VHH binders against EKC/KEOPS complex subunit cgi121 (cgi121). Designs and how they scored, part 137

Target 1, 174 residues: EKC/KEOPS complex subunit cgi121 (cgi121), of Schizosaccharomyces pombe (q9p7j3)
Amino acid sequence: MILPLFPETQVHVFVYENVSNCAAIHEQLISQNPIYDYAFLDAATILYKKQVYSAIIRALEDRRDEQMKTKTIHSEVILSLSPKTEISSAFRQFSMTKKSKNIVVVKIDSKLTEEEEFERLDKLVEGNRVEFSDEELQKLIDFKVLKKNYKLDPSTLENPLASILSSIALRGYS
Below, E stands for the ipSAE of ESMFold2; O stands for the ipSAE of OpenDDE; V2 stands for 0.75 times the mean of E and O plus 0.25 times the DockQ between their complexes.

## First folded at step 15 (VHH)

Design yi7 (from yh2 with G99S; framework vhh_7yz9_2; at its last look DockQ between E and O 0.85; V2 from the best seeds 0.71)
Fold by ESMFold2, look of step 15:
Structure yi7 (fold): chain B 174 residues (1-174), chain A 120 residues (1-120)
Amino acid sequence: as target 1 above (174 residues)
Amino acid sequence: QWQLVESGGGLVQAGGSLRLSCTASGFTFSRYAMGWYRQTAGNEREWVALITTGGSTSYADSVKGRFTISRDNAKNTVYLQMNSLKPEDTAVYYCTARSWDKYYPTEDYWGQGTPVTVSS
């Protein structure tokens, strides 16, 4: 897909459940292997499509404005999910770990169609692809993790979207 | 305090072979994934090959089947064996150690580069 504000930037998002090789993927990520140049997120931290798109937009805005804090646009997406500016906390809270079971995978600046990108990614991930939708994300979320990551009140847990999006949009202005 | 020193570059005819070496000091070599990048004038550095601490190797599509990365932890050295060289392989080749903090990538170590020229 192409986001309206960034017309030359192709973005793809994939969701996998029951991933059996997160430890192997993690080894490649810490090696910074360019074949694995995606944002690998723990799906336990992602409840909404808009959560992911808002982080992508924030990362792209920071790149456009020459304000990126991390090495790649994909690492910047991980930072952008966090309500705080501290890089280590963002990765600890949102990035896939070797113990993750379900993941959300983001590719920015793709030169491939969604189908072609999926074919490459499917060679790397041993799991079951599901639709990138709020319905599927809600099956994979850990609400205790979501509450902690965004410091949600009990009153907002019924529909936390506005609080989460505000946290992403206002990061660095508090 | 760290250092990466490349060697083995030079002029070679198309179809020929060359072996690049990169010797490391000032850090624990066996704890780092090592890689090779290359750069032509006016362009960004292009990834060529990577070897993980566990010995797993990966290559850019443009060199797969022709180049082989390897490491010798006892000698603190990473190698790039370059076979079936083409004029488009002409570049300055850089070795790198991929640096990672506990949770996220940090500033990598880079050598000064070794030029490779492949003539027709």
Scores: ipSAE 0.583, ipTM 0.847, lowest interface PAE 1.6, mean pLDDT 91
Fold by OpenDDE, look of step 15:
Structure yi7 (fold): chain B 174 residues (1-174), chain A 120 residues (1-120)
Amino acid sequence: as target 1 above (174 residues)
Amino acid sequence: QWQLVESGGGLVQAGGSLRLSCTASGFTFSRYAMGWYRQTAGNEREWVALITTGGSTSYADSVKGRFTISRDNAKNTVYLQMNSLKPEDTAVYYCTARSWDKYYPTEDYWGQGTPVTVSS
């Protein structure tokens, strides 16, 4: 897909459930294998498509403005999901772990069609692809984790999206 | 202080073989992934091969079936066995250690490189 403010940057987002090889993927990520040049997110931490898109946009803006805080655009996406400025905290909060079962995978600067990218990624992930939608994400979310990550309370839980987007947008300004 | 020292480069005829070595010091070798890159003058450094801490290997498409990366943790050494060499493989080969903090990737460490020349 193409984002309106970044027409030259193609982005793909995939959702996998019941992934059996997250530990193996994690090893490759730690190894910084170029073949695994994606942002691997724990689906338990993602509730909305707009949450992911907001993080992507923030990361792209950081890159555009030469203000990236992390090593890669994909790591910047992970950071951008967090209301915290600490990179380590962001990764702990949102990045796929060895114990993850469901994941959201983001590709920035893709040169391939969505289908072609899926074919490549499908060789790396042993799980079932599901639709990238709020409906499917809602099935995979851990609300305890979500509430913890964004410090949601009864008042903000009435409109979680607004609170999450505000947290992402205002990171570093609190 | 992280240090990587490559060796084994040289001149070889097309179809020949070379074995590169990279000896590491200054860090716990077994805890980090190791890789090989190559670079020609005026071009970007190209990824060649990677070996994880668990021994899993990956290769660029251009070298699959010809090159083999391996490691000996007891000797703090990573190897690149290069078979069926082609003139296109001519480059300076660099060893890299993939550094990782507790939760996120950090800078890569590099050796000085070893030159490989494949004559036609």
Scores: ipSAE 0.738, ipTM 0.898, lowest interface PAE 0.6, mean pLDDT 95
ESMFold2 (binder alone), look of step 15: mean pLDDT 87; pTM 0.885

Design yi8 (from yh2 with G54K T106S; framework vhh_7yz9_2; at its last look DockQ between E and O 0.57; V2 from the best seeds 0.00; counts 0 for: pae O 3.9 > 2)
Fold by ESMFold2, look of step 15:
Structure yi8 (fold): chain B 174 residues (1-174), chain A 120 residues (1-120)
Amino acid sequence: as target 1 above (174 residues)
Amino acid sequence: QWQLVESGGGLVQAGGSLRLSCTASGFTFSRYAMGWYRQTAGNEREWVALITTKGSTSYADSVKGRFTISRDNAKNTVYLQMNSLKPEDTAVYYCTARGWDKYYPSEDYWGQGTPVTVSS
């Protein structure tokens, strides 16, 4: 996919459920293995496609404006999901961990079609690919985690999208 | 004071072999994944090989089957055995220790590089 503001940047997003090898993937991420150069997110923290796209857009804007705070565009996506500016908090809250069961995987600057990128990723992830859709994401979310990560109160939990997107867009002013 | 010192580079004929070494001091070597990158003038550094703290290895496609990364934690040293060398392997080779702060990638350490020239 191509985002309108970034016409030369190809992005792919994949969702896996019931992933059995998150601990092995995590060890490769700790080693910064270039084969694993994706953003691996815990799906328990992702409710909407727009949540992921907004974080991708924010990361790409920060790269364009030479304001990235992290080492890679993929680590910047993880930071961009957070309402806070502190890197360790963002990773603690949103990144895949050894204990994760379901994940969202983002590839930015892909030179491959979605199918080709999937073929590479599927060699790394032992789990069931599902559609990247709000319907599938809602099955995987943990609402208690979502509430905590975005400081949602009961009134916003009925319609949390706008609150979440504003948190991503306004990061740095809280 | 952190230090990574590469050695073993030089001039070699195509088809030949070289063994690069990188000796670490000033940090706990066994806690770091180690890697080799290479660079030609005017280009970005290109990844070559990685070895994790547990000894798992990974290689760029261009060197698979020809290069072998290994480590000796008792000597604080990582090695790159380069066999069946091609002129395309000509570069300055850099050793790196991949930094990680509990949750996210942190600052890496880099050596000063050792030049390798492969002649036809």
Scores: ipSAE 0.647, ipTM 0.868, lowest interface PAE 1.3, mean pLDDT 91
Fold by OpenDDE, look of step 15:
Structure yi8 (fold): chain B 174 residues (1-174), chain A 120 residues (1-120)
Amino acid sequence: as target 1 above (174 residues)
Amino acid sequence: QWQLVESGGGLVQAGGSLRLSCTASGFTFSRYAMGWYRQTAGNEREWVALITTKGSTSYADSVKGRFTISRDNAKNTVYLQMNSLKPEDTAVYYCTARGWDKYYPSEDYWGQGTPVTVSS
């Protein structure tokens, strides 16, 4: 996938359900295993494709402007999902945990086709790949977590996407 | 003060074997993942192998099936058993400790390296 504003950057997003080895993946991430050079998100925190894309774009903009707050572009994606500026908070809110069952995996700067990248990633993730769509994400979301992460209230819940995107875009500006 | 000391490098013929050692001091060895990298003159340091605190291992494709990383926490030592060595394995091998703070490792520490030369 190519983003219009970043034509030289290939991005892939994968969704896995019923993942059995999140704890093992988490261990590798803590160890900074180069093979696991992805952003691993808890699917319970993701409701829209545009939410993920918005975070990716924000991260890429940060990199372009040399304003990254985290060490890697993938960690910046995680940070960019959060309305909070604290890195630790962002990771607690959105990153895959040892207890996660469903995950969204983002690859930035891929040199491979989507299928090739999938084959590579499939060796790391023990779960079932599902379509990256709002429909599938809605099946995996925990609305309680979502509401907490973005402080959604009855008024904002009428249009959650707008509120989420605003939170992402305005992080650090309030 | 973190210290890593590599040893075991040397000259070996193609097809031969070497066992590298890295002894750590100055930190709680068992709490950190350990790894090996290698570097040739003029090139970037490349990842070779990693072993987690729980003993999970991973390898670069170029060494998979030939190299084995292991650790002995009682001796604060990480090892790299290199079998079926090839001339392209010639490099300075570095030991790394990947310290973690909070959710992700914050710093990487390196030793001075041990040279490995594989002759044709």
Scores: ipSAE 0.041, ipTM 0.330, lowest interface PAE 3.9, mean pLDDT 89
ESMFold2 (binder alone), look of step 15: mean pLDDT 81; pTM 0.824

Design yi9 (from yh3 with G54T; framework vhh_7yz9_2; at its last look DockQ between E and O 0.92; V2 from the best seeds 0.00; counts 0 for: pae O 6.0 > 2)
Fold by OpenDDE, look of step 15:
Structure yi9 (fold): chain B 174 residues (1-174), chain A 120 residues (1-120)
Amino acid sequence: as target 1 above (174 residues)
Amino acid sequence: QWQLVESGGGLVQAGGSLRLSCTASGFTFSRYAMGWYRQTAGNEREWVALITYTGSTSYADSVKGRFTISRDNAKNTVYLQMNSLKPEDTAVYYCTARGWDKYYPTEDYWGQGTPVTVSS
């Protein structure tokens, strides 16, 4: 996948359900194993494709402008999902945990085709791949978590996408 | 103060073996993942092997089946057993301790390196 604003950067996004080895993956992430060079998100926190894209774009913009707050582009994606500036908070809010069952995996700067990247990632994730779509994400979302992460109320829930995107875009400005 | 000291490097003929050691101090060794990288002049540092605090291991494709990473927590030491060495394995080998803050990755710690030369 190519983003219009970043034509030289190839991005892949994968969704897995019923993942049995999130604890093992988490351990490898803590170890900073280069093989696990992805952003692993808890699917329970993701409602829209555009939410993920917005975070990716924000992270890429931060990198372009040399304003990254985190160590890696993938960690910056995780931070970019959060309306909060605290890195630790962002990770707690959106990153895959040892207890996660469904995950969204983002690869930035891929040199592989989507299929090749999938084959590589499939060796790491023990779960079922599903389509990256709003329909599938809606099946995996925890609305309580979503409401908490973005402080959604009855008024903002009328258009949750707009509220989420605004929160992402305005992080650090409110 | 975190410190890593590598040893065991030297000259070896192709097909030979070397065992590198890295002794750590200044932190709780058993709680951190340890790894080996290598670097040649003018090139970027290349990942070689990693061992987690639980003993889980991973390797670069170029060394898989030839190199073995292990650790002795009682000695605060990580090892790299290198078998079937090739001239392309010639490099300065660096020991690393992976830094991690409670919820996100931090900087890594490095030793000074130990040189390995494999002659044809």
Scores: ipSAE 0.022, ipTM 0.362, lowest interface PAE 6.0, mean pLDDT 90
Fold by ESMFold2, look of step 15:
Structure yi9 (fold): chain B 174 residues (1-174), chain A 120 residues (1-120)
Amino acid sequence: as target 1 above (174 residues)
Amino acid sequence: QWQLVESGGGLVQAGGSLRLSCTASGFTFSRYAMGWYRQTAGNEREWVALITYTGSTSYADSVKGRFTISRDNAKNTVYLQMNSLKPEDTAVYYCTARGWDKYYPTEDYWGQGTPVTVSS
């Protein structure tokens, strides 16, 4: 997929449910294995496609403007999901862990088609690919986690999309 | 005050073998994934091989089947055995320790590099 704001940047997003090897993937991530150069997100924290796209766009804007705070564009996506500026907090809240069950996987700057990238990723992830859609994401979300991560109260929880997108878009400019 | 010191580079005929070593000090070696990268003039460093803190290994497609990474935690040393060398393997080879701070990637440690030249 090509984002209109970044026409030279190919992005793919995949969703896996019932992942059995998150602990093994996590070992490779903490080793910074280049084969695993993706953003691995815990699907329990993701409710909308727009949530993911907004974080990707924010990360790409920060890269364009030389404002990135983290080591890679993929780690910058994880930071960009957070309403907070603290890197450790963002990773603690949104990144896949050893105990995750369902994941969202983002590849930025892909040189491959979606199916070619999927074939590589499918060798790494032991789980079931599902569609990247609001319907599938809503089956995987943990609303208690979502409420905590974005500090949603009962009135905001009725329309959480606007609050979530505002948090991503408006988190500090320095 | 950390240090990574590579050795074992040199001039080798195509088809030959070399073994690179990298000895670490000043950090807890056994807790780090270690890797090898290489660089030719005018290009970015390219990944060659990685070994995790538990010994799992991974290789770039261009070297798979020819190169083997290994580690000896008692000697704080990571190795790259390079067999069936090709002129295209000519580069400066760098050892690295991959940094991580509980939740996220941090600054890596890098050696100064050891040159490898593979002649036709």
Scores: ipSAE 0.650, ipTM 0.870, lowest interface PAE 1.3, mean pLDDT 90
ESMFold2 (binder alone), look of step 15: mean pLDDT 82; pTM 0.825

Design zd1 (from zb52 with T57I; framework vhh_7yz9_2; at its last look DockQ between E and O 0.91; V2 from the best seeds 0.84)
Fold by OpenDDE, look of step 15:
Structure zd1 (fold): chain B 174 residues (1-174), chain A 120 residues (1-120)
Amino acid sequence: as target 1 above (174 residues)
Amino acid sequence: QWQLVESGGGLVQAGGSLRLSCTASGFTFSSYRMGWYRQTAGNEREWVALITKSGRIDYADSVKGRFTISRDNAKNTVYLQMNSLKPEDTAVYYCTARLYDKYGPTEDYWGQGTPVTVSS
């Protein structure tokens, strides 16, 4: 996939449900295994495709402006999901954990087609791939977690997407 | 051989001020994004303030309005003026220099760190 604002950057996003080896993946991430060069997100924290895209765009903007806060573009995506500027907070809020069951995986600067990237990633993730869509994400979301992460209240819950996107876009500007 | 040397850390009372300095050598200072991170024992480093080669500045929410980052390319030095210090600002502060290409950071240098302790 190509984002309109970044036509030279190929991005792929995958969703897996019923993943049995998140703990093993997490260990590889901790050890900084280069073959795990992805952003691994907990699907329980993701409600919309636009939420993911907004985070990706924010991360790419940070890179463009030479103002990344984290070490990699993928970690920057994770940070970009958060309304908070703290890196540790963002990872606690949105990154895959050892106990995660469903995950969203983001690849930035892919040199492969979506199918080729999937074949590569499928060797790392033991789960079922599902469509990257709002419909599928809605089946995996934990609304308690979502409300906590974005401090949603009854008024903002009337339009959660707007609130989430505002939080992402305006992080650090409040 | 590149080097980043921090100075200015120490003990200060809550509400006090410190000014950190970081002097760079061994690389083209003006081409790098400079910044400060801080770390407490047992925790990951957190970014505090960053200043790009073009002069764009970002602050973490926890220090916004209290800390000021600046750079002097002629002196190869980046500064962090810390006002209204709080006990939660206690940490080892690290200077960082980062070089970018179109795919992200290509070089990433860190100082040895300078300790800052804010007492109640």
Scores: ipSAE 0.917, ipTM 0.961, lowest interface PAE 0.5, mean pLDDT 96
Fold by ESMFold2, look of step 15:
Structure zd1 (fold): chain B 174 residues (1-174), chain A 120 residues (1-120)
Amino acid sequence: as target 1 above (174 residues)
Amino acid sequence: QWQLVESGGGLVQAGGSLRLSCTASGFTFSSYRMGWYRQTAGNEREWVALITKSGRIDYADSVKGRFTISRDNAKNTVYLQMNSLKPEDTAVYYCTARLYDKYGPTEDYWGQGTPVTVSS
């Protein structure tokens, strides 16, 4: 969506399905290889575009205010998806793992067009790119995981957007 | 050479208090965001509290209302007052100093850590 407070920050978001090399990517992330400087999210945890953009905005606000809790803006996006301040649980719940099958990939501060960034990323990810859209995300979500991560009850599970966005926005204030 | 020297850790009973101190040298203390993280055995480091160069403060959910971070730029020291301690607060506590530019942290210094054990 729209990033009005951060007009000079170029962000790209990509979605891949049927990724065959998540274990290899994971090893590169553990090794802190700078070529892999992206946020790699497990698509099973992402239902909406707004969920991702809200986490990006929260991470950018914390960077602006010198309040980042993690080392990079990309790791901060992963934390920002979580309703809790605990870093390890946020990564366990939202980050791509060795066993992930579908992923959402975020690049912040890109100096490239979307197509140029895709060309670079496509050399790293062995999978099929799909559109970053609510329609495609809904095909990849695991609702059991979503319910657990955001503590959704039956009353919110049918239309959980407001509850999820509130959790992201209110982290640390409850 | 920069240094971050923590002190004040130890063994304390649940419900007790400790005050951690971290004294910095070798860099311009007033320009840095200061923070505290903690780590239990076998787990990743977790953020506890931060205080920015302008005095903004934030706390992790698990410590809010019980811990207080403060800084004294004249003494190059950041403090963590820990009250109402619980066994779950048992960890090694690390002082951190972080310098930012517009793209994020450019320097990220960590102390040696000071162990805190809270008995039941």
Scores: ipSAE 0.702, ipTM 0.894, lowest interface PAE 1.3, mean pLDDT 91
ESMFold2 (binder alone), look of step 15: mean pLDDT 85; pTM 0.841

Design zd10 (from zb52 with T57I Y103W; framework vhh_7yz9_2; at its last look DockQ between E and O 0.90; V2 from the best seeds 0.83)
Fold by OpenDDE, look of step 15:
Structure zd10 (fold): chain B 174 residues (1-174), chain A 120 residues (1-120)
Amino acid sequence: as target 1 above (174 residues)
Amino acid sequence: QWQLVESGGGLVQAGGSLRLSCTASGFTFSSYRMGWYRQTAGNEREWVALITKSGRIDYADSVKGRFTISRDNAKNTVYLQMNSLKPEDTAVYYCTARLYDKWGPTEDYWGQGTPVTVSS
């Protein structure tokens, strides 16, 4: 996938359900294994495709503006999902954990086609790939977690997408 | 050989002020994004303030309105003025220099850190 504002950057997003080896993946991430150069998100925290895209765009903007807060573009994506500026908070809120069962995987600056990237990633993730769509994400979301992460209340829950996107876009500006 | 040397840390009472300095050598200072991070024992390093080569500044929410980052390219030095210090600001503060290309960071340098302790 090519983003309109970043035509030179190829992005791939994958969704896996019923992943059995999140603990093993997590250990590889801790050890900074370069083979695992992805953003691994807990699907329980993701409700919309636009939520993911907004985070990606913000991360890319940070890179463009030379104001990345984290070490890698993928970690910056994770930070960009959060309404908070703390890195640790963002990772606690949105990153895959050892106990995760469903995950969203983001690859930025891929040199491969989507199919090739999938084949590569499929060797790392032991789960079932599902479509990256609002419909599938809606099946995996934990609304309690979502409400907590974005401080959603009855008024903002009327249009969660708007609230989420505002939180992402305006992080650090309030 | 590149080097980042921090100074200005120490013990201060809550509500007090400190000014940290970081002097760089061994690389083209004006081309780098400079910044400050802080870390406490057992925790991940957190960003505090960043200033790009063009002068764009970002602050973490926890320090916004209290801390001020600035740079002097002629002196190869980045500063962090810390006012209204709180006990939760206690940490080792690290200076960082980062070089970018269009694909992201290509170089990353870190100082040895200077300790800041804020007593209640």
Scores: ipSAE 0.913, ipTM 0.958, lowest interface PAE 0.5, mean pLDDT 96
Fold by ESMFold2, look of step 15:
Structure zd10 (fold): chain B 174 residues (1-174), chain A 120 residues (1-120)
Amino acid sequence: as target 1 above (174 residues)
Amino acid sequence: QWQLVESGGGLVQAGGSLRLSCTASGFTFSSYRMGWYRQTAGNEREWVALITKSGRIDYADSVKGRFTISRDNAKNTVYLQMNSLKPEDTAVYYCTARLYDKWGPTEDYWGQGTPVTVSS
């Protein structure tokens, strides 16, 4: 897809469930294999499409403004999901780990159609693709993890979306 | 050919202040985003502060209100004024210079680091 404020930037988002090779993917990410140049997120941390899009927009804004804190746009998406500026915490909280079972995968600056990018990604990920939708994300979320990552109070908040989006948008402001 | 040389680190008591300097050579300093990162033993480097070529500034949550980044293009130098230091600020501090195009960083230079120890 193409975001209105970034008309020359093509973005694709994929969701996989029941992924069997997260440990292998993790090792490729550590080794900086360019074939794996995606943001690999743990789906247990993602409840909404808007959560992912807001992090992408924040990362692209920081790139535009020469304010990226991490090396790549994909690592910047991972940082951008976090309410805090600490890089190591953001990766620990949101990135796919060796133990992850379901993942959200983001590609920014794609030169391929969604179908073409999927064909490449499907060679790397051993799992089942599902729709990138709030319905599917809801099945994969861990609400305990979500509440911890964003410090949500479930007894007082009926709709956590606004709180989560505010955390992403306001990171670094008072 | 290029260099980033940090100075000003040392041992200081909690509540004290230090001023780090980083002097650049071998590239057009005014075209680069400058920044500071720090690294504690056994951990990855963490971002501290940045100042863009146009003068936009940003700080990590942990240092906001206590640290001030500035640059002097005539001296090819970026500074980090560190006030109200805490023991958790103990780290090796690295100066960075990044050049951007529309797709992100194209050059990413790092200094050798200057150690800062804050005693309680």
Scores: ipSAE 0.710, ipTM 0.896, lowest interface PAE 1.4, mean pLDDT 91
ESMFold2 (binder alone), look of step 15: mean pLDDT 84; pTM 0.834

